# Ledger of designs, part 23: VHH binders against Actin-related protein 2/3 complex subunit 2A (ARPC2A)

Target 1, 318 residues: Actin-related protein 2/3 complex subunit 2A (ARPC2A), of Arabidopsis thaliana (Mouse-ear cress) (q8lgi3)
Amino acid sequence: MILLQSHSRFLLQTLLTRAQNLDKAVELDYQWIEFDDVRYHVQVTMKNPNLLLLSVSLPNPPPEAMSFDGLPLGAIEAIKTTYGTGFQILDPPRDGFSLTLKLNFSKVRPDEELLTKLASIREVVMGAPLKIIFKHLASRTVAPELDRLVAIMHRPNETFFLVPQADKVTVAFPMRFKDSVDTILATSFLKEFVEARRAAALNTAPSCSWSPTAPQELEGAPKETLSANAGFVTFVIFPRHVEGKKLDRTVWNLSTFHAYVSYHVKFSEGFMHTRMRRRVESMIQALDQAKPLEKTRSMNNKSFKRLGLNEVNHTNSK
Short names: E, the ipSAE of ESMFold2; O, the ipSAE of OpenDDE; V2, 0.75 times the mean of E and O plus 0.25 times the DockQ between their complexes.

## First folded at step 11 (VHH; framework vhh_7nfr_2)

Design J4 (from H5 with G103S D104G; at its last look DockQ between E and O 0.03; V2 from the best seeds 0.00; counts 0 for: pae E 7.3 > 2, grease 24.4 > 24.2, placed apart)
Fold by ESMFold2, look of step 11:
Structure J4 (fold): chain B 318 residues (1-318), chain A 122 residues (1-122)
Amino acid sequence: as target 1 above (318 residues)
Amino acid sequence: QVQLQESGGGLVQPGGSLRLSCAASGFTFSRYWMSWVRQAPGEGREWVSSISGSGGSTYYDDSVKGRFTIARDNVKNTLYLLMDSLKSDDTAVYYCTTKIRESGYYIYMDVWGQGTQVTVSS
């Protein structure tokens, strides 16, 4: 896995602390903002100490912009599916927030697994459009936004597109990087990634292609969202890729694809910088006749290939 | 279908007050930020004020701060602009507007009302 966790660490610690101290009447009123500008609010009052209100807001727009304050397509269904019947979704949400969940700890056992799922609420909400579209693909029912271009902005600079069809969903990623070195490394990685997947080892995973130009499916997209300097990656998702336990895995893999590429680009840069430092040290030692160069072991790139090939889009038979 | 309809404009003397209303229908009003935008004759459109779906966050252009108040009633699906201390340069057609989800939450449709005329004459 590229990302060791999909949850807010502070939210999880707050929930765990509350769940471990349910016998104490406390007043909690915590608000905070995380890296991607998502605001959280956790509230517990002494009047109702077993009730916890968890509120989440999407990033606030600039004051002069026209904007919206709504939930992504399928967010309500995704919350109900993920958390079950133990939560109440408030309508309307608390003032200033896009979503408020009410948890009654007297009714639902607050184990760590449930609390970890709650701490992942940002990913559940922001991944909802993929989940609802793929759920219909898996069940062979009419997808929302059928034959329409669906834009997903899960993170800044990570807008990607879905085209739901009756028997498949095409997913296209415009790949953008700010730095020219990152762009070159990312382009090289993406071409290798696509070719490795095309090779025999990955034929059970969704098909994947790379192109320097926008695929035809993106014709109606806003021009600014189609900027790409590392090309476009396209996946084709069939029902078998999103049936059963694969649904959440496929949603997560697609939602994190740009981050996955970015991680490997930065890892490659770090690996190269480390090798350069070791080579300079070895050259200095050779000039001093202190050590033969054959005693100096160089860094290699085996970690990059094995991590990149084994992790993304793997079909797990276990 | 989605519709916005402004009302409450009119002729007022400098220093006077007006209350604009915008009736909304065809979408879940409480989920969307609403904005007021104005356009004077021969000028481009100017953003005036915005309010969050719940009403908890409000923003104003510097030229109207302290004089205008944006509000909403999510039970009546109505947006308001309370305008005090009106000046001649507030003369414009005032529009209520929003962006609603078209596909995903990044692709959206702009929705505009027909506008209501505010005229401040000395």
Scores: ipSAE 0.013, ipTM 0.360, lowest interface PAE 7.3, mean pLDDT 75
Fold by OpenDDE, look of step 11:
Structure J4 (fold): chain B 318 residues (1-318), chain A 122 residues (1-122)
Amino acid sequence: as target 1 above (318 residues)
Amino acid sequence: QVQLQESGGGLVQPGGSLRLSCAASGFTFSRYWMSWVRQAPGEGREWVSSISGSGGSTYYDDSVKGRFTIARDNVKNTLYLLMDSLKSDDTAVYYCTTKIRESGYYIYMDVWGQGTQVTVSS
């Protein structure tokens, strides 16, 4: 399973380039928007070439999603844990951004691992609530501040749900696609995904299921949040799935699940298009080959020389 | 200061019973789930039992189901573990533990007691 590295490629490239050119007095000031209305701002000044400012703007959480100070629950802790002591969180963040990190490359060696983690800042922040819930699950407890049903934003105006219990956490993804073809592809993919996991389900991966309707565990959720044209995918997470190093992996997998599905749907669509194009091309070629060679009937006007009957008469005499 | 203090451990014969207590201080006890965790010599920590803040929900490891009972007194800020039909395999240091939220950014801290020794030996 090609774990789609759900990091910002552009951010990673920017960071890598900077890391390779630390000795060069180059100013950086890049702002860009990525999918799901996430904005990034990377800034390095000539005055402080070892200081990198990374600002991230996240979409506003919907009303059902839990947030604190404009960030997902536990976001600050997740950042601190993930990136260590080589960074500072600016408070307040830069204008118009949800989060600004100050990185000092003189204090931290910018290795590929760190830079990759930085390029995954969106996932780290967005996965923070999951991390809280799964830390409690690992200890077979539930956070008292959480409702029975917890909604977490994974896309603009889209939430997935968690039902935290002491012995298990149910994670339910309403799957929505805008395009009808994508919806069909997604539905098919999800069914296959679930089947494949069941077949492979050696004792170590969380079980998953697909349903066209909301699972019962989502009872009480706002009706608007339960519309899913590609159905619902539900994972059941047990303590064994979040023990030790497994916790972060599980958080990552779930946090990137929708992106993973979307990627595969897009890929499938592209593949189908390419295949269809090839088929069409092949058909056209076949048709062109099947075009009967218009035999240029050269009308050879064979002039039928009328052989005149006359000459046979003579030789009877002797 | 946040503190958990275990007591009630000791030496008991196989088939015997013990009652462990954990006194909690420095936090709103009734708000938080509480757990018992044990560590046998040379082994890792293993979860034993958990109880919700209200005491309405209880969970047990399969190894102790039917033998151990977790309870709490929220007035006394005390967690209990009633251990019946003790076996040699129950020999361990038993810890009381919880996760409490620190003020602000939903930062949780783990709180552990010092543990109490339970020895089941003939």
Scores: ipSAE 0.820, ipTM 0.949, lowest interface PAE 0.6, mean pLDDT 88
ESMFold2 (binder alone), look of step 11: mean pLDDT 89; pTM 0.898

Design J5 (from H5 with I100T D104S; at its last look DockQ between E and O 0.02; V2 from the best seeds 0.00; counts 0 for: pae E 15.4 > 2, placed apart)
Fold by OpenDDE, look of step 11:
Structure J5 (fold): chain B 318 residues (1-318), chain A 122 residues (1-122)
Amino acid sequence: as target 1 above (318 residues)
Amino acid sequence: QVQLQESGGGLVQPGGSLRLSCAASGFTFSRYWMSWVRQAPGEGREWVSSISGSGGSTYYDDSVKGRFTIARDNVKNTLYLLMDSLKSDDTAVYYCTTKTREGSYYIYMDVWGQGTQVTVSS
């Protein structure tokens, strides 16, 4: 599974550049939008060159998704756990943002590991609910505040579902694509994905299944949330999948699953287009080669050089 | 302060029965899942059983299914483990455990008792 490095590349680059130039009085004020309408704002002022402010705007959660103070469940705790004492959470966040972190470079060494973690802030925040659920799973318990069915936002206006139990957690992804071609490609990809995993079942990886209809475990979910033109992918997570260091891996994999699928679909589409283009080009070339050389014969207009008669005379004199 | 205290352990012959108890204090007992975990000498901790806050849902490790029964009395703030048909392999320190929420945030802490020794020997 190509672990799509889920960190913001631009954020990481920005942070790395800043870390390398800590001694330089350079102001930073960068705002940008990434996929899924996530906005970032990085600020460093001349007055406080050791202070970096990172603001993140997340999409508004749909009504079915669990949220706390405008953030995913457990987001604050996840941030505190991940980044430790070197970070301050601003409350309230900057205007228009869901979260603002203050990093003091005078207190924290900005090593590559830390900066990579910071560049993964989206995943940390978005994966927080999963982390909570799987921590309980690891201890064969269920969080008392959770309902039977938990919806977590992974895309704007899109949620995936968890059914937490003491002995297992079912994770179901409604797969939606806007384009009909993408839908077809996605469906095919998902079927193959599931089959490949089954074949590899010798692996300690969670089992997965694909269905064109919502799994029974999602009974009771709002009907609007169960529309999926590319079907449903369901994972069953057992305690063995979330033990120790496996927990974070599992959280990451599930949190980035849709992005993973989307990436492969896009790649496949691109590949097909390229292949088709090459085929067309090849056909054109073949056709051009097959065109009989008829055109070259016509322009040999043999200019009949009229051999002028005049050269006869000069031979006679001396 | 959140506390768990196990009792009821002892020496029993193979095929015998034992009832473990765990007294809980310092938290709203009925809101939390409770679990039994055991640790045999030289081995890691092994999950045995869990029960929901209401007692409506119970789960067991395959090794103890049909032999062990987890129960709770939410009035007495007590968790129980009824152990029947005990085997030598059941010899372990048995711990009562839960995850409780700290404060207003969804921060959970693991809570463990001191454990009670169960020895199954002829």
Scores: ipSAE 0.022, ipTM 0.421, lowest interface PAE 4.5, mean pLDDT 84
Fold by ESMFold2, look of step 11:
Structure J5 (fold): chain B 318 residues (1-318), chain A 122 residues (1-122)
Amino acid sequence: as target 1 above (318 residues)
Amino acid sequence: QVQLQESGGGLVQPGGSLRLSCAASGFTFSRYWMSWVRQAPGEGREWVSSISGSGGSTYYDDSVKGRFTIARDNVKNTLYLLMDSLKSDDTAVYYCTTKTREGSYYIYMDVWGQGTQVTVSS
């Protein structure tokens, strides 16, 4: 499954605690990194206890060429429309960060719902271009400025494509890995991922397919942007997938798909390496003692993504 | 349809001046960095200058810094290159493009005009 909890729990708790204790002067200076490689900084000074500075550094800062001050297309407007007028975007952001918001709790006291949205600032910023495209899909139109093949480059080897139409958006991910072991693991994982979605008969979820070759919808794209050694994953997004509350979830899932696959490949590599060592050790032990070689027991591998999460289920009865 | 159309090229003497224009249509011009790129016969394409969507940031290759000025008019959807103190080395076809020196973040566009010839000769 792609769906993970979207907001930062630590950021949300920090915001809630500050909002509930505005009558107390405190000094806060927290910096931390979430699993998704987003760096956060929260600062409150006793001199200005109603002001909170929230700074965010996104993974692989964007090239300045196609952004507004180092942020994805539409990010500033997405922040303004999501959070309203009670927040100020600092220009420039705090040194070393992509974005800094100044929150003034004395003007508008945010409720828990708004604070939860603030804790989801990563999704709001990184998903802004997709949000533009999918808002038009929900209305069965096409954004005038994005009515062609759209490429989203997050990192050098993490480009994906959108093909907007009035009744659907096709989203295609070329999957690339430099290591041949990673390529094999990723290909196996992606095939299982697609099989699991098909087998579950998820009629309300976006359809998903895997192919060793580029989808026909990507004809005309520059050849260098279509390189893939672990195939292409294609999602088809219909208006029903982006209506109401589903919009933000769909944007999040697609924006994080590369990271999701890479995460599971890395855990699978570690798990496989450990099993190979244990298997060799068991064989050496049996040969030394002249005992029959013990066969490896079967394990539940129906979902490749469980290998990293289910270490406690790893058999030790070798 | 996204379209870029260059104009304003021509023949000038060394030390002369020229202003190139690029009319843009079919996209939200003010959202995109724009660039000028040139190509002499038998050479690869050489980046010349870039300007941010708002016009607040400008960048130049060292070979043209101080001589060329990039500008944009987001009301007229037009990109400009003012070229002063022209040298024979500046002879090339000049293209406007949405592609910058570095790659795009989140939105990939790779649109080029047909080019306008600039010739600097005595």
Scores: ipSAE 0.000, ipTM 0.151, lowest interface PAE 15.4, mean pLDDT 73
ESMFold2 (binder alone), look of step 11: mean pLDDT 84; pTM 0.860

## First folded at step 12 (VHH; framework vhh_7nfr_2)

Design K1 (from H5 with Y59R; at its last look DockQ between E and O 0.01; V2 from the best seeds 0.00; counts 0 for: pae E 23.5 > 2, placed apart)
Fold by OpenDDE, look of step 12:
Structure K1 (fold): chain B 318 residues (1-318), chain A 122 residues (1-122)
Amino acid sequence: as target 1 above (318 residues)
Amino acid sequence: QVQLQESGGGLVQPGGSLRLSCAASGFTFSRYWMSWVRQAPGEGREWVSSISGSGGSTRYDDSVKGRFTIARDNVKNTLYLLMDSLKSDDTAVYYCTTKIREGDYYIYMDVWGQGTQVTVSS
């Protein structure tokens, strides 16, 4: 299982370094972009060395998703629950960002656990709707404010759907790829993935299925969101899958599922290209070896010196 | 002062129609999701419908889907609920509600109207 990192490694390292140097009046101003186009900005001023500002750029929620102030449903509650009273959410966020958190290290000890949680801010925010739904599932209830079909978008063109019920939650992923080769690879991968899970599902994992067409549960979804050239993957989540510590794991797995698939498709593509290249090289070598050594027949032009007839005559006279 | 005021409730026969209105004041109306919640006698509060700030997204409880239509006028700061094909089970006090930001930080407060009575009776 490609351990998709549950947190930003670079963010964690930056935070750990800062925590170790709290007594040093060093200004910190780091901005970077992760591979999934999420931007982070960490700032600490000399004037306030105990105050850390973390800004994060998040994808805009789709218009069909419930959002408050541009954040996913339950995001604020998730932040408060995860980080406690030592964190403040700034409004408005810093320019160009979706979320800005203010941490006061004078009020909260920056231990490794807290900093690891902070480095997982993207997952906390994006997983918030799922957490709400699964908390209700664990209690065999449905959140009253939720529609029959809940759309979640972690990335542009990567909308997936939840159908929350009291006894189960159906999670459906439309799988879309731009490249035709990627589409083929993805389709094959997903079929194998589902088979492998079924074989393993003799165990405590949620069941999954693959279909080339949208499942019936997605009835009423916008047509644009149902175009999936690599088919649909559907998970069925039961209360047993979200009990206790399993809840967070399930949220993480579902939240990172699309990224997981994309990673494996990319890897497969790379592997195929390498293999093809090797084959071509091998063929070229074989062809070069098969080229008959044109034996340079050195045509020994045996210049047949025409022995001219003329030398015979002169010997007779003495 | 932040305020929500419901109107348009009344007595209607089964199969009839009503239009509820909610006037909002004291906050930027267009920035917030708005919801209708109802409470029948002896029962808890039940979510009915929600609409996004722009009005581009709407949600309904299954019990009212196809019968009720939520709408908003951001110029007039008014939320609407069009109720068609009313049933006896729709009898309740209907409340307009939202969560609004308080202060410079993401602190949300719940805002409720006083409610308007809808009675569906033959």
Scores: ipSAE 0.014, ipTM 0.316, lowest interface PAE 7.7, mean pLDDT 83
Fold by ESMFold2, look of step 12:
Structure K1 (fold): chain B 318 residues (1-318), chain A 122 residues (1-122)
Amino acid sequence: as target 1 above (318 residues)
Amino acid sequence: QVQLQESGGGLVQPGGSLRLSCAASGFTFSRYWMSWVRQAPGEGREWVSSISGSGGSTRYDDSVKGRFTIARDNVKNTLYLLMDSLKSDDTAVYYCTTKIREGDYYIYMDVWGQGTQVTVSS
C-alpha cells in the first residue's frame, strides 16, 4: 500500500465488525501495540454486549512534552470535538491506560465515517497540541507556550518541535534513520522534496527548508532529540495556512510527515523489508484491499505533489 | 479448543542446527499466516519469521535471513522453523503464534503456544 493512512487498520476492522454484528453476543478482550507507540485494549463482555470499551496507552513522552494527566495538552477537547456526543470518557481510565472511551451501541450506532475517525484516535490525541497552538495562530490570539519550544512525540525517535511566535509557528523535524542506506536515501529525498516545492513557487503552501544542522529555534532542545543523521526539515506556518478548513489539514500533514518520508525511503529501496511492526498487518492484508481506491488515491497522489503537506487530507480522518 | 504446541528445542553448539515444530489444532490451519517469535532472557519478544496460509509467501527478520527457513505442512497441521548456523544470539524461548478469526466476523484472536527453549552454548 502506497497510500498514507492515519488510522489503525486493526482497530477499524474490530470496530466495524462489532458494529455490524451487534445481534451476536460475544466476549472480546484484545490488546495490541501499533509500532511500539500506542497500546490499544478493546473489551466487550457478554454481560453488557452493546458496550465497547476502548482503552489507549501512549508512549512515555519526552520531558519537554510531559503533561500532568499523561495526555498531550488539549487531548480531551480534541476527542470531544472529533467524535461528538456518542462516547463517554471514563474517569479514571482503566488501570494501566491513559484514556478509556465507552461506546454504547444501543444508544448510538456510529456509521463507517465515525468509526474510521475513532480508529484515528492516536492522531487525534497526539495532534491536539498542534491544533491548540494553530487555533491561536489562526485567530491571532496569544498561543500557549509563546516563544517556547514545544516538543511533539508521535513515535519513538520521531519527536518534532514547534516554536509558537506572535505571527507564525516554526515547525522543525530532526530526521533520523537507523542505517546508512536509509539515511542516504532519506537525505536525497528530503533535498529533492524541498527543491520541488521551491521550484513550484506555490503561494499557498508553507515554506519549507532543509539543513544539515539544527536551526537556531531548537537551541533549547535536549541533545538526544537533536541526533539527526538526515538533517532537519523546517516549516514556517502563518495564519493563512491554518484558517478555516486548513487547520485540520495542516495538523494532519505535519503529524504524518515523518511517516511520509519513511514510506518513500522504503519504496525507493525496491526491496521487500520485514520489520516487527508490520508482520501483523501483512496477515490482515485483505482489509487494505477493501478501501475505496479511486477516492483515496486521487486525493493523495494529485494534491500532495502540487501543494505540499497541507494537501494530504482524507475526509474520513482528521 | 484452539491450541499451538511447540517442540524441538534443545541445547546445541554454535554453528549447529535445530528443527522446531508447532502442532496446531482447533482451527483451519491452512487459512492463516503463522509466525515464529522469540524471547531471550530479560528481553522483549522479537518477531522471527512468518509464512502465508498456503506456504507460498515467507518473510524473515534480517537477523535470521539466509540461516532460518520457515515451512508448513497443511496436511499434518504443523509449522516448522529450520534453524541453521546457530549463534549465541539465537538463544531464546521460541513461540509459534497466529491471529485467527473468531466467529463469523473479522475480529481476530491472538493464539500463542507455550514456547520451546533453544540454547546455543559452547
Scores: ipSAE 0.000, ipTM 0.089, lowest interface PAE 23.5, mean pLDDT 72
ESMFold2 (binder alone), look of step 12: mean pLDDT 88; pTM 0.887

Design K2 (from H5 with K65E; at its last look DockQ between E and O 0.01; V2 from the best seeds 0.00; counts 0 for: pae E 11.5 > 2, placed apart)
Fold by ESMFold2, look of step 12:
Structure K2 (fold): chain B 318 residues (1-318), chain A 122 residues (1-122)
Amino acid sequence: as target 1 above (318 residues)
Amino acid sequence: QVQLQESGGGLVQPGGSLRLSCAASGFTFSRYWMSWVRQAPGEGREWVSSISGSGGSTYYDDSVEGRFTIARDNVKNTLYLLMDSLKSDDTAVYYCTTKIREGDYYIYMDVWGQGTQVTVSS
């Protein structure tokens, strides 16, 4: 089972609390880092109590990633599209940050839906290159400043690649895990994931494939990226997958794919360790009571829950 | 002023041919992919064809491939759609369109022409 959320819970709570308590004079200066990759800074001063400054600092992108003055490709368009004209983007941003938004709560009283979208600013900014590329795909074009191979760094160590063409975009994920057990579990999961999608013949879902070696489309990628130890997953995205409301879903599914796989790997590890603990407990119980050692039943394989991609059917282990 | 203006539409018999033109101004035409999109009465917009900025790559919807040819003249800043073997289901308003970059950050603005009517009937 997976529950992945696109927004920062702490940021959302901070925004909700401030929006609901505007009549109270406060001084706020909160700084924090989430998942070791994005630094947030929220400021409210008594000088301007209805104003909130939200600053975001992004990690340094790898050389192959598309960025402009500290922001990913298309970030400003994504911010304006998502939040509208009631928020001001400061130029320059605050020292040490890539982006600063100025929110005036006396002029805009956003509801919880808009505050949730604002709390998702990491995903809005980091997902912007995907949105640009897929908006062009929906129009059967390619943005003029793109290289043949576009690296997307949504999270450190989770870089993946797009090969945009006018009629399709090939998306390739090098899958790398630090532990050998993780690698074995991830490889098994990925093979089953791809087969389940192929067997289900899902008309609205992008096709995908798995390979132990880098697909030809990744020629020119940095060598460390090509050292993937759980193989490569490739999706082919057609315009029908990114038209209308499907755009945001496709961006989300691709942006969270590595986390989705990682979650299932860690779930499987936890299950195995729990089984080993139960065997030790059963042996201690049997020795203490002077009883014959009882067989412990094998744990059943449990169904996996997918996040944002096609349904994944779990098959029994061989 | 960024502007696209289509011309060349008209009434034609089934099996006939037309040449649509799209005059572009106010942006560096040769940098941008250009597309044709059509809309039949009472229907949604349907992508027809696209061409790269240089003209080296062309793409077509399955329904028009082999019958339509997209081309561009980067000296005259003009996009073309050469339509051959026209059918009744090609009847639509045809638009040229592109996405152009504004400013320092990668903000793309949609640019559409006013459209030109193509009618295929006996």
Scores: ipSAE 0.005, ipTM 0.336, lowest interface PAE 11.5, mean pLDDT 76
Fold by OpenDDE, look of step 12:
Structure K2 (fold): chain B 318 residues (1-318), chain A 122 residues (1-122)
Amino acid sequence: as target 1 above (318 residues)
Amino acid sequence: QVQLQESGGGLVQPGGSLRLSCAASGFTFSRYWMSWVRQAPGEGREWVSSISGSGGSTYYDDSVEGRFTIARDNVKNTLYLLMDSLKSDDTAVYYCTTKIREGDYYIYMDVWGQGTQVTVSS
């Protein structure tokens, strides 16, 4: 499984650099966009060198997703739990951002662990709903505030569904691709993926299945929201999969599943194109090499006919 | 007995507003997704909007997005559809519908109301 990086490297580096230079009255104002369209803004002022403002722009949750104040369900609690009392959530967030955290380095030591956690702020926030659900699963309960079907969206058009129960959580991914080639590649990939996991399932990993149609667990959801040209992938999560340290891993794996599939589809497509190109090039080369041989044969046959006619005329005059 | 009863339909001018209600009985209302479906004369049934059990998730057909608002009151066991900026094309019988579990988690029964007529005409 392509280990998608769990944190922003650039954010981590920025934070580490700042932590190493706390004594230096240097103003910091960095804004950048990550590959997944998440925007970060880090600010430190000269007036307050111990105060760091971290702003994050997250995709707006779709109407189908449970959200509070523009953040995923449980996001605030997840932040508080993860970062402790040394952080303040600004309300409202800075303009254009979904979340702004105020860190006071005079109150909190910026060690590598903390900074790594901060660099994972997206995962903390986006994974919050899953964490809630899986915490309840671990305790063999269902959160009373949850619907029978919970929709989660990490990216536009990448909504997936959870069916939380006391003994298991079903996670269903409608797989959608824009073009026909990607759809075919994705479908093939997903089938192989599921088969590979089944073969490996001698292990403690959640079971998965693929279907061209929506699983029965998604009954009751609007049909229009369940369109999937590359089928549905369904995971069944049991309490054993979310015990202790496994919880975070499971959250991460599910949260990054779409990205994982998309990545593999893209690479497969690239590989196919490269292979086809090479084949064509080889054919062209072969054709080019075959052309000179025909020209040399045709020139030699024309020279032999001319020599034969001139020799016959000289013998008859004596 | 499981029952859905629609009300609030009527005649309205283009650009007008209506509020539909659906009273639910005979099942745990808050547990189930609820939907509005409409049927225009001579046409098939068309999905309009859906709402999750808690009301936290809402879905709309593209044709009504931004104009219609689905809501629910789980205390009153009532589903609502607020329809603003109504158009002639919105003329239809509007049905309240849900799927309730019958047996195990995989067996559902479709429940429909009798429908309420919405007519948008000048």
Scores: ipSAE 0.019, ipTM 0.379, lowest interface PAE 5.9, mean pLDDT 83
ESMFold2 (binder alone), look of step 12: mean pLDDT 87; pTM 0.880

